# VH-VL binders against q9umr5: the designs that were tried, part 352

Target 1, 268 residues: q9umr5
Amino acid sequence: SYKPVIVVHGLFDSSYSFRHLLEYINETHPGTVVTVLDLFDGRESLRPLWEQVQGFREAVVPIMAKAPQGVHLICYSQGGLVCRALLSVMDDHNVDSFISLSSPQMGQYGDTDYLKWLFPTSMRSNLYRICYSPWGQEFSICNYWHDPHHDDLYLNASSFLALINGERDHPNATVWRKNFLRVGHLVLIGGPDDGVITPWQSSFFGFYDANETVLEMEEQLVYLRDSFGLKTLLARGAIVRCPMAGISHTAWHSNRTLYETCIEPWLS
Below, E stands for the ipSAE of ESMFold2; O stands for the ipSAE of OpenDDE; V2 stands for 0.75 times the mean of E and O plus 0.25 times the DockQ between their complexes.

## First folded at step 14 (VH-VL)

Design ql13 (framework fv_nofazinlimab; at its last look DockQ between E and O 0.82; V2 from the best seeds 0.00; counts 0 for: pae E 2.8 > 2)
Fold by OpenDDE, look of step 14:
Structure ql13 (fold): chain C 268 residues (1-268), chain A 123 residues (1-123), chain B 112 residues (1-112)
Amino acid sequence: as target 1 above (268 residues)
Amino acid sequence: QVQLVQSGAEVKKPGSSVKVSCKASGYTFSTYYISWVRQAPGQGLEYLGMIIPEYGTANYNEKFKGRVTITADKSTSTAYMELSSLRSEDTAVYYCARGSKWFDSTPYYMDVWGQGTMVTVSS
Amino acid sequence: DVVMTQSPLSLPVTLGQPASISCRSSQSLVRYTGNTYLYWFQQRPGQSPRRLIYKVSNRDSGVPDRFSGSGSGTDFTLKISRVEAEDVGVYYCMQGTYWPPTFGQGTKLEIK
């Protein structure tokens, strides 16, 4: 039998967004129990990410308990960060494959439609004034806002991304790293035609330097310091990169070619 | 010197398949996109699909409805394009072209082209 | 798909005279990152396409300076300041901003 699959949605999503993914899984892996978690849908996805992590944790614990052989996580967009944090705080998770589906794993720094919706008068260059305030950190988008020009503010004010990355010292860093390293495989999916994740390389733990040059995962401090286990995971062959061009952000979970190439192999 | 050398001309029957090869040299094959483009006689250019050899991840123009398969062999620095269920309308010169590095944002850069492979589909 | 429209489709030119080719896209080619992925290709008779211009206005190595690209948004132009005999061929614009990449119809440049 196939291991259960748990799906975590992204910003402003609902379970309906994953109807194609469900279809693909049912067709290729019949009998798979797929659970799309219907939590923090729509505008509720703007809630602080730690609140979301707690909610999703309560939902996944019973599922994991009933699956002693393990489960697979498919986490889309913002959901990928939620899942990474979830795996960091859970000392007893049994996740075999963690599939990060076009997630801003190293954060976001771009003028997207979502950002414009929330902050219609603010450009990305000025968003640090809002996002790195206590008020701003009450919004999920700000929890993974990563301004490369204001690294000091990011490190000190980010209440989510900086912590799960181990970029800011905190008493749980060692334990979170240990917990995250329990994952069997980390599958990173993304591509240059995404149109939302900025830079798109963030899905592969790449990100801007101070000159807005995109550096690879291996050049990031979090990797070099192995602050949350990326270097360790890579060394043991547990990181899988699956880049694909020609996929828009809202199509990652509905494209058949992408599913067959990047998702299906890890659902066994 | 960066170079893409394609396989020779093909003559195929309708309903059959053709597989064209593109051997790359002069650069790190695995890290750059390879795109495939075709050109019917006297017509313009049409994009077929692309691949990242390092990861084997390919994507296709939906116009071809799954008839195109693009693969790559890193050990031989060769990309392949297979077109199945051939029709007379598939008669064209098929080109491979190099894109940017996969980690860059220009997969369709197409700065170097192969010499082309003529595929003729006739009864 | 993004439609690329070139004009003219046929371009007879006297040697030594300038030439201009227009390319219009059905939507803005400015990506969300601010980059514009418009390319120009030259295809001489019996040859493979050769890239002349990338990202609107950048010439590839070996491309004579008599070739220049310009434009923004949806309107782009390839200019040849002084046409030479070797410039005979078909010129294509291509957008690489959106999947799938799409080409213009081509402009056939001939010598009068």
Scores: ipSAE 0.927, ipTM 0.952, lowest interface PAE 0.5, mean pLDDT 96
Fold by ESMFold2, look of step 14:
Structure ql13 (fold): chain C 268 residues (1-268), chain A 123 residues (1-123), chain B 112 residues (1-112)
Amino acid sequence: as target 1 above (268 residues)
Amino acid sequence: QVQLVQSGAEVKKPGSSVKVSCKASGYTFSTYYISWVRQAPGQGLEYLGMIIPEYGTANYNEKFKGRVTITADKSTSTAYMELSSLRSEDTAVYYCARGSKWFDSTPYYMDVWGQGTMVTVSS
Amino acid sequence: DVVMTQSPLSLPVTLGQPASISCRSSQSLVRYTGNTYLYWFQQRPGQSPRRLIYKVSNRDSGVPDRFSGSGSGTDFTLKISRVEAEDVGVYYCMQGTYWPPTFGQGTKLEIK
């Protein structure tokens, strides 16, 4: 039998968005129990990410308890950051495959329609003034805003991303790293035609340097210092990269070829 | 010296399939996109699809989805394009072309082209 | 799909004179990052296409400086400041901003 699958949605999203993914799983892995968590839907997805992590944690605990053999996570967009935090904060998670579906794992630095809707007069170059304030950190988007030109402000003000990346000293860093490293596989999915995640390579733990040149995961300080376990996971063979071109941000969970190539093999 | 060398011309009957090869040399094959483009006699260029050889992840122009399959063999540095259920209007020169590295911010710019493979579909 | 429209489709030019080819897209080719993925290709008679210009205005190495690209948004131009005999062929614009990439119809440049 197949391990249960837990699905976590992204910004301005809801459980209905995953109906095609559910169809694909049912066709290829009949009998799989799939739970699409119906929390923080729509505008509620703008709540602080730590608040969302707490709510999703409470929802996944009973599911994991009923499946001692393990579960899989499929986490889309912003939901991939929620899931990574869950892997760090839960001493007792039993996640085998963490499937990160076009998630801004190293953060976001881009002028997108979603961001313009929320902050209509701002540009990426000046949004740090809003996001790196206590008021700005009450919005989920700002919790993973990563301005490569204001790294000192990012490190000081980020209440979420800098912490789960281990970019600041904090008392839980060693425990969070230990918990994260219990995951069986980290499956990274994304591509250049996404149109929302900026840079799109953030889905693979790539990100801008100060010149806005994208550095790969292996060139990032968080990897080199192994601050939350990426280097250890890669050396263990537990990181799977599955990039695919030609898929827009809203289509990652409704493309059969992507599912068959990048998701299906990991739903043991 | 970056080079793409394609397989030879083919004559096919309607309803059959054709598989064109594209052998790369002079660069790290696995990390660069490979695109396929065709040109019917006297006509313009039409994009078919692409692949990232490192991961085997291919995508296709919707016009050809279901008929075209693009694959790559990293061990031989060779990409393949297979077109099934051939029709007379599939008569064209088929080109492979190299894109950027998959991790680059400028995908699909097709800087190096193969010599082309003429595929003729006739009854 | 983004439609790319070239004008003119046929361009007879006297040797040594300038030539200009227009390319219009059905929607803006500017990505949210600010980059514009508009390319120009030359196909000489009996040959494979050759890239001339990438990202609107950047000339490839080995391409003579008499070729230049310009434009923004939806309207783009390839200019040849002084046409030479070797410039005979068909010129294509292509957009790479939106999947799938799409080509213009081509402009056949001939020496009159």
Scores: ipSAE 0.549, ipTM 0.832, lowest interface PAE 2.8, mean pLDDT 91
ESMFold2 (binder alone), look of step 14: mean pLDDT 91; pTM 0.936

Design ql14 (framework fv_nofazinlimab; at its last look DockQ between E and O 0.85; V2 from the best seeds 0.87)
Fold by OpenDDE, look of step 14:
Structure ql14 (fold): chain C 268 residues (1-268), chain A 123 residues (1-123), chain B 112 residues (1-112)
Amino acid sequence: as target 1 above (268 residues)
Amino acid sequence: QVQLVQSGAEVKKPGSSVKVSCKASGYTFSTYYISWVRQAPGQGLEYLGVIIPEYGTANYNEKFKGRVTITADKSTSTAYMELSSLRSEDTAVYYCARGSKWFDSTPYYMDVWGQGTMVTVSS
Amino acid sequence: DVVMTQSPLSLPVTLGQPASISCRSSQSLVRYTGNTYLYWFQQRPGQSPRRLIYKVSNRDSGVPDRFSGSGSGTDFTLKISRVEAEDVGVYYCMQGTYWPPTFGQGTKLEIK
């Protein structure tokens, strides 16, 4: 039988957004138990990411307990960060494949419709004033805001991304790294036509330097220092990159070609 | 010198399939996008699809509804475009073209083109 | 799909005179990152397309300075300051901002 699949949605999403994905899984892997977690939907997805991590943890623990052979995680957009954190804090997770579906794994630094909705008068160049404040960090979007021009503020004020990345020292860094490394495979999916994740390479742990030049995963300090296990995962062949052109952000979970190419192979 | 060399002309029957090859040289094949474009006689250009050879990830123009398959062989630096269920309307010159590096956000740069492959579909 | 509309479709030009081709997109070609992926291609008779301009106004290596691209948003122009005999062919604009890439109808440049 196929391992259960747990799906974690993104910002402002609901379980309905994944109806096509469910269909694809049912067609190609009949009998698979797929659970789309209906937590923090819509506006509630703006809650602090650590709160979301706790909520999702409570939901996945029973599922994992009933699946001793392991489970697969499909985590979309913001959900990919939630899942990475989840795997970092859980010392007993049994995740075989962690599929990061167009997630801003190295953070976000771009003017998107989501940002405009929350901060209609603020551009990305000024958002650091809000996001790196105590009240700003109460919003999920700010939890992974990564301003390359204000690195000190990011490192000191980011209550989520900087911590799960191990970019800021904290007492749980070693344990979180150990826990995250329990994953069988990390499947990174994203592409240049996303239109939301900025830069889109963030889905592959690429990101801006101080000059807004996008650097690859292997050039990032978190990789070089192996702060949360990326270098180790890569070395043991556990990281899979699956980039695809022509996919918009809202289509990653509903495109058949993408599913067959990047998702299906890892649902064993 | 960067160069894309395509396979020779093809004559096919309706309902059959054709597979056109595009051999790349002069650059690191695996890291650059390859796009496929066709041009019917006396007509304009139509985009078919794209692939990243390094990862074998391809995407297609929905107009072709699954009839197009794009693949790549890194060992031979060759990209392939297969079109199935051929129709007379598929008669065209098919081109491969190089895009940017996959990590550089410009899949459709098309700075270098193959010489084209004429595919004729006739009963 | 994004529709690219060229004008004119036929362009007879006297040698040595300037030429101008317009390309209009059905929506803005400015990507969320601020880049505009508009290209111009030249296809001489019996040849493969050749890229002349990328990202609105950048000339490829080997392209004469007689060629220039301009525009923003939805309106773009290719200009030839002084048409030469070798410029005969069909010119296409293409957008690469949205999937799938789409081409204009083509403008056939001929010598009067």
Scores: ipSAE 0.931, ipTM 0.956, lowest interface PAE 0.5, mean pLDDT 95
Fold by ESMFold2, look of step 14:
Structure ql14 (fold): chain C 268 residues (1-268), chain A 123 residues (1-123), chain B 112 residues (1-112)
Amino acid sequence: as target 1 above (268 residues)
Amino acid sequence: QVQLVQSGAEVKKPGSSVKVSCKASGYTFSTYYISWVRQAPGQGLEYLGVIIPEYGTANYNEKFKGRVTITADKSTSTAYMELSSLRSEDTAVYYCARGSKWFDSTPYYMDVWGQGTMVTVSS
Amino acid sequence: DVVMTQSPLSLPVTLGQPASISCRSSQSLVRYTGNTYLYWFQQRPGQSPRRLIYKVSNRDSGVPDRFSGSGSGTDFTLKISRVEAEDVGVYYCMQGTYWPPTFGQGTKLEIK
């Protein structure tokens, strides 16, 4: 039989958004227990990411306990950051495949309709004034805002991303790295036509340098220092990259070709 | 000496299939996009689809979805485009073209083109 | 799909004189990152297309400086400052900002 699948949604999202993904799984892997976690829906997805991690942790523990052979995670957009934090903070998780579906894993530095709605008078160049304040860090978007032109502020102010990336000292870094490395496979999905994730290569742990040149995962300090286990995981052959052109941000979970190519093989 | 060399001309009957090859040389084939474009005689250019050969991740213009299949063989540095259920309006020159590396933001760069493959579909 | 409209479709020109080709898109080609993926291709008789200009105004290597691209948003122009006999062919604009990429109808340039 197939391992249970747990789905974690993104910003301004709900479980209904995943109806096509559920159909694909049922068709190709009949009998698979799929749970789309219906927590922090809609505007509640703006709550601090550590609060969301705590709530999702409570929801996944009983599912994992009932499936000693392991589970799979499919985590979309902001949800991919929630899931990565879960893998770090859970000493005893049994996740085989962590499928990161167009997630801003190295952060976000781009103007979007979501940001215009939330901060209508701000642009990406000045949003650091809001996000790198204690008040700003109470919003999920600011928890992974990564301004490459204010890296000192990012490193000091980020309450979430700089911590889970091991970019700022904290007492749990060694334990979080150990826990993250227990995952079977990390499946990275994204593409150049996404339109929201900025840079879109953040879904593959790429990000801007100070000149807004995108550096690959292997060029990032967090990789080179192996601060949370990326270098170790890649060396084990456990990182799978599955890029695809021609898919917009809201279509990643409703494209059958993407599912069959990038998701289906990892749902053992 | 980056180049793309395509297979020879084909004459096909309606309802059959055609498979055009595109052999790459002078660069690392697997990491660059390959796009397919066609041109009916005396007409303009029409985009068919794209592949990243390293990952086999192809996507298609919706107009042709269900009839076109794009694949790649990394061991021979060759991309393929197969069009099924051929009609007379599929008569065209079919081109492959190289994009950027997959990690860049310019998949449709099309800086190097194949010489084209004439496919004629008639009675 | 984004519709690309070229004008004129046929362009007879006197040797040594300037030529100008217009390309208009049905929506802005500026991507959310600020880049504009507008390309110009030349197809000489009996040949495959050759890229001349990428990202609105950047000339490819080996393209003579008499070719220039300009424009923004929805309106773009390819200019040839002094037309030479070798410039005969069909010119296409293409947008790569939105999936799928789309081409203009082509402009046939010929010497009077």
Scores: ipSAE 0.817, ipTM 0.907, lowest interface PAE 1.0, mean pLDDT 92
ESMFold2 (binder alone), look of step 14: mean pLDDT 91; pTM 0.936

Design ql15 (framework fv_nofazinlimab; at its last look DockQ between E and O 0.88; V2 from the best seeds 0.86)
Fold by ESMFold2, look of step 14:
Structure ql15 (fold): chain C 268 residues (1-268), chain A 123 residues (1-123), chain B 112 residues (1-112)
Amino acid sequence: as target 1 above (268 residues)
Amino acid sequence: QVQLVQSGAEVKKPGSSVKVSCKASGYTFSTYYISWVRQAPGQGLEYLGIIIPEYGTANYNEKFKGRVTITADKSTSTAYMELSSLRSEDTAVYYCARGSKWFDSTPYHMDVWGQGTMVTVSS
Amino acid sequence: DVVMTQSPLSLPVTLGQPASISCRSSQSLVRYTGNTYLYWFQQRPGQSPRRLIYKVSNRDSGVPDRFSGSGSGTDFTLKISRVEAEDVGVYYCMQGTYWPPTFGQGTKLEIK
């Protein structure tokens, strides 16, 4: 039988967006129990990410309890950061595959329509003034905002991303790393035609240096220091990269070729 | 020097399939995109699809979805394009072209092209 | 798909004279990161296409400086300051901003 699948949505999103993904799973793996978590929908996706992590944690506990052999997570966009935090804070999670579907894992440094709606007088170069303030950190987008030109402010002000990346000291860093390392596989999905995640390589733990040159995962300090377990996961063969050209941000969960190539093999 | 060398000309009957090879040399084959493009006699260029050989992740122009399959063999540094259910309008020169590294901003730079493979579909 | 429209489709030119080829896209080619992925290719008779210009105006190495690219948004131009006999062939613009990449119809450059 197939392990249950838990789906976590992204910013300004809802459970309905995943109807095609659900169809693909049902057609290829009949009998799989799939739960698309209906929490923090729409505007509620702007709530602080730690609040979202707590709510999603409460929702996944009974699902994991009913599946002692394990579950899979498919986590889209902002939802991928929620899921990574879940894996760190849950000392008894039983996640086999964590499938990160075009998620800004190393952060975001790009203008979007959503950012312009929230902060109409700001551009990406100035958004650090808002996001790296106590008020700004009450918005989910700012919890993973990563301005490569203000790394000192990021490291001091980030209430979420700098912590789950182990970039700022905190008393739980060792425990969070241990919890995260219990995952069976980390499946990273994204591509150059995404159009929203900036840089798109953030989905593969790549990110800008100070010159806005994208450095690969293996060149990042968080990897080199193994601060939350990326180097360890890669060394044991637990990181799967599945980049694919030609897919826009809203199409990752509605493209059958992407599903068959990058998702289906990991839904044991 | 960077080079893409394709397999020789093919003559095929309608309804059959063809598989064109593209052997790369002079660079790290696995980490660069390979695109496939065709050109019917006396006509312009038409994009077929793309692959990242390292990951085997291919995507296709929807016009050809279901008929085209693009694969790569990292051990021989060779990409393949297979077109099935051939029709007379598939008569064309088929090119492979190298794109950027998979990690770069856009795959579609197409800086190096193969010499082309003529595929003729005739009853 | 983004439609790329070239004009003229046929371009007879006297040796030593300038030539200009226009390429227009059905939508802006500026990607969300600010880059414009507009390319020019040359296909000499009997040969594979060769990239001349990438990202609107950047000339590839080995391409003579008489070739230049310009434009923004939806309107782009390839110019040859002084046409030489070796420039005979078909010139294609291509956009790489949106999947799938699409080509213009081609402009056949001929010597009068």
Scores: ipSAE 0.776, ipTM 0.897, lowest interface PAE 1.3, mean pLDDT 92
Fold by OpenDDE, look of step 14:
Structure ql15 (fold): chain C 268 residues (1-268), chain A 123 residues (1-123), chain B 112 residues (1-112)
Amino acid sequence: as target 1 above (268 residues)
Amino acid sequence: QVQLVQSGAEVKKPGSSVKVSCKASGYTFSTYYISWVRQAPGQGLEYLGIIIPEYGTANYNEKFKGRVTITADKSTSTAYMELSSLRSEDTAVYYCARGSKWFDSTPYHMDVWGQGTMVTVSS
Amino acid sequence: DVVMTQSPLSLPVTLGQPASISCRSSQSLVRYTGNTYLYWFQQRPGQSPRRLIYKVSNRDSGVPDRFSGSGSGTDFTLKISRVEAEDVGVYYCMQGTYWPPTFGQGTKLEIK
């Protein structure tokens, strides 16, 4: 039998967004128990990510308990960060494949429709004034806002991304790294035509330097320092990169070609 | 010098399949996108699909409804385009073209083109 | 799909005279990053397409300075300041902002 699949949605999503993914899984892996977690839907996805992590943890624990052979996680967009944090805080998770589906794993620094909706008068260059404030950190989007021009503010004010990245020292860093390293495979999916994740390379742990030049995962401090286990995962062949051109952000979970190429192989 | 050399002309029957090769040289093959474009006689250019050889991930113009398969062999620095269920309308010159590096944001740069492969579909 | 419309489709030109080709897209080609992925290709008779211009106005190496690209949003232009005999062929604009990439109909440049 196939291992259960748990799906975590992105910003402003609902379970309905994954109807095609469910169809694909059912067709190619019949009998798979797929659970799309219906938590923090719509505007509730703006709640602090640590709150979301707690909620999703409560939901996945019983699923994992009933699946002693392990489970697969498919986590879309913002959900990818939620899942990474989830795997960091859970010392007893049994995740075989963690599929990060177009997630801003190294953060976001771009003007998107989502940002404009929340902050219609703010450009990305000024968003640090809001996001790195105490009240700004009450919004999920700000929890992974990564301004390359205000690194000090990011490191000191980011209550989520900087912590799960191990970029800021905290007492749980070692344990979180250990927990995250329990994952069998980390599958990173994304592409240049995403249109939302900025830069799109963030889905592969690439990100801007101070000159807004995009650097690869291997050039990032979190990798070089192995602060949360990326270097270790790569060394043992546990990181899979699956880039694809021609996929828009809202199509990652509904494109058949993408599913067959990047998702299906890891649902064994 | 960056160069893409394609396989020779093909004559096929309707309903059959054709596989065109594109051998790259003069650069690191695996790290650059390869696109496929075709041109019917006397007509314009039509985009078929793209691949990043390093990861073997390809995407296709949905107009072809799954008839196109793009693959790559890193060991031989060769990309392939296979078109199945051939029709007379598939008669065209097929081109491979190099895009940007996969980690860049310009997959469809197409700065270097192959010499083209004529595929004729006739009964 | 994004529709690229070129004009004119046929362009007879006297040697030494300037030429201009227009390309319009059905929607703005400005990407979320601010970049515009508009390309111009030249295809001489019996040859493969050759890229002349990338990202609206950048000439490829080896392309004569007689060629220039301009435009923004949905309207783009390729200009040849002084047409030479070697410029005979079909010119295509292409957008690479949206999937799938799409080409204009082509403009056939001929010498009068």
Scores: ipSAE 0.927, ipTM 0.953, lowest interface PAE 0.5, mean pLDDT 95
ESMFold2 (binder alone), look of step 14: mean pLDDT 91; pTM 0.936

